# VHH binders against Uncharacterized protein MJ1128: the designs that were tried, part 4

Target 1, 280 residues: Uncharacterized protein MJ1128, of Methanocaldococcus jannaschii (q58528)
Amino acid sequence: SQPLYSENPVIQYFKNPKPFTVENVNMPVTYYGTICGKYIGYQITPHNVNEEARKCFYKYFKLKDKNPKEAERYLKRGLFLTEYLISQADKETAEVDEKNITFIVWRYNFEFPLYNLSKGWRGALCQAGCLKTLYLAYEATGDERYLNYANLAINAFKVPVEKGGLLKIRIYKNKSYYWFPEYASENPPYVLNGFITATLWIGDFGNKTGNADALYLYKEGLKSIKTFLPMYDAGDWSYYDALGHRCNKHYEHLHRLQMLWLYNKTGDEIYLKYYKKWRE

## First folded at step 4 (VHH)

Design i6 (from e2 with T52W; framework vhh_enristomig)
Fold by ESMFold2-Fast, scan of step 4:
Structure i6 (fold): chain B 280 residues (1-280), chain A 126 residues (1-126)
Amino acid sequence: as target 1 above (280 residues)
Amino acid sequence: EVQLLESGGGEVQPGGSLRLSCAASGFTFSDYAISWYRQAPGKQREWVSTIWSGGDTNYAESVKGRFTISRDNAKNTLYLQMSSLRAEDTAVYYCAAPSSYDELWEYFTSGGHDYWGQGTLVTVKP
């Protein structure tokens, strides 16, 4: 796919967008931002686009029976944004365990200096958000084309980071564990919150569709969360990543919410224990 | 769809005053905490002030006592009254709102602020 900084007519059109309303269904989301003190200007990121599209689909589902006219506007915007995501996806094929796996990924076309990421980096949180957006488009329309793209997005989690995918093997006590890095690299920071969210969204997709690969990835992800959770324990607080960065209040609240969600999904008392242990 | 539109920026002398406005649409404005952020050239975006749904306010130490955040729920409008302006206040000012909360995970994964306006430039000239 074309990089975000290229002289792409779509990117040029959206560099100075008009304010977004339901009436402006054909306008993607853009943000003016800074990465580590460097201005990057208005960006159309796959993360912001999938987030906006999911909001539109949730509005559509909520309104479809109460206000079909308004619901249709949200559906049109959600589908426009979903088609934009599809157009920006990189379709790749990798050989893994003597099998060819075809998958799609979304790459960021700017550096992320905090974790030494070069342009073209990818991440499990953005990937899972795009996956969820594709599934919601399928749910809203019944169009199997969206489900087919969602299956290609799941395949990225089966492919090692070194081969262009989003699977990283993390070693603990001479055993191998699956990880889906929010910031993918050869030596990722192992950010906890994005991994938990990606794992849960993969699981939701597997449960809704019966996709065996998604269910397997979910099972392996849950095993990894439980195994590595103690490494993120800073006492009455939590670590953001495996590099020893302590959470700010925002991410501490997110981790506590994620513990409750994991407890709800698994029934495992370890998650309730950490919810109570980590303050605020 | 959520839309935020800032206005009221401009050039002002040190010690002067400006009032910024943020017109909001596409969500139940009165239910949400709404914030002001600013970004000076070459610097990171910094939080300035928040007004909560119940009317409580918070301010960054650098602006406390000089800036006043307020809201008009009937008009879906957020305000920032700026006084005793300094050269250091020169920045693009942004209005920010949280996600719709339809998915609790989305609220937290968006960093608590899902929607941003285009910004309005404030220049304090010596």
Scores: ipSAE 0.006, ipTM 0.163, lowest interface PAE 10.4, mean pLDDT 79

Design i8 (from e2 with D56Y; framework vhh_enristomig)
Fold by ESMFold2-Fast, scan of step 4:
Structure i8 (fold): chain B 280 residues (1-280), chain A 126 residues (1-126)
Amino acid sequence: as target 1 above (280 residues)
Amino acid sequence: EVQLLESGGGEVQPGGSLRLSCAASGFTFSDYAISWYRQAPGKQREWVSTITSGGYTNYAESVKGRFTISRDNAKNTLYLQMSSLRAEDTAVYYCAAPSSYDELWEYFTSGGHDYWGQGTLVTVKP
């Protein structure tokens, strides 16, 4: 299917090509080193930034009544990193089913050779992490501006990857299923862990805010997880992606935790079965 | 401030029964799955039972059919009804809740749960 637009008709530039730099403020960095013979090196990514911001907000909530001064330091850092994420967001509009959807997305400023991704790629795990960071900033401050940005971030999951968003339709036995790819492309690797996390965080946002789009995306995501889960089963271990890569010990542990998480959220015994099975 | 406070432990003879309670405060109890764990002297902490926010229950094989987990959302209280107790059930029993902020991160960093109670001792005497 052809895009309704050859390009997004409305683009607002929230990007500042230089990161927020205040003397003595440490930005989180990720070391990628060399991937498939290409040197990527040290990067500041929206994924690493949202992870650090979320950790700061969790510390703030744990300490706010016990140690208000220490809590305030975490709140300040979390908000600084959240404002950095807002400054890096791309605001776009796409036509989907003859309706214009305005959304924000975060793009990486380097290539990812493992999955043949060009500079500017995006992903559902990073997107959901930024969504969660914005919601936590809203919880910490009561500032509706953060909730408004979170609603724009959720809209990206309604827009096809081909139109700049994070929705991919995955076909199984002539039926269509929603997918939110951790590494978005026209033919993504269908990484399981990032899709599960994105789906559950979308659901948490929907349940806390009553956002109907988030609740619908959550329902469709859960349907997809249950349908495709057997394809990731290799007996006493699991596949990382749909390309046949085996999980290392860290990702195998992550998949087991996610099965307990899914059982917690749904009550469906199939997830507990896989938790017990994937003991490797 | 999230707090979990267990009670109801004590001494009991083999084949006896005990009812444990866990009083929760500082969070929206009905939105969380809550679990029971136990730790015997000199042994690793082991999972016993979980009840989800929707009321679905599951149990470790060692306690299935003997223990019943339940919750009262109006009272913010979790229960563990223990029957047919055995000497090997002797342990400190803990209730635990995952963080609502980042359940996966808290599970990874804290061994599955961010919020733990102080525990209640159950001793099954031969």
Scores: ipSAE 0.015, ipTM 0.281, lowest interface PAE 7.3, mean pLDDT 81

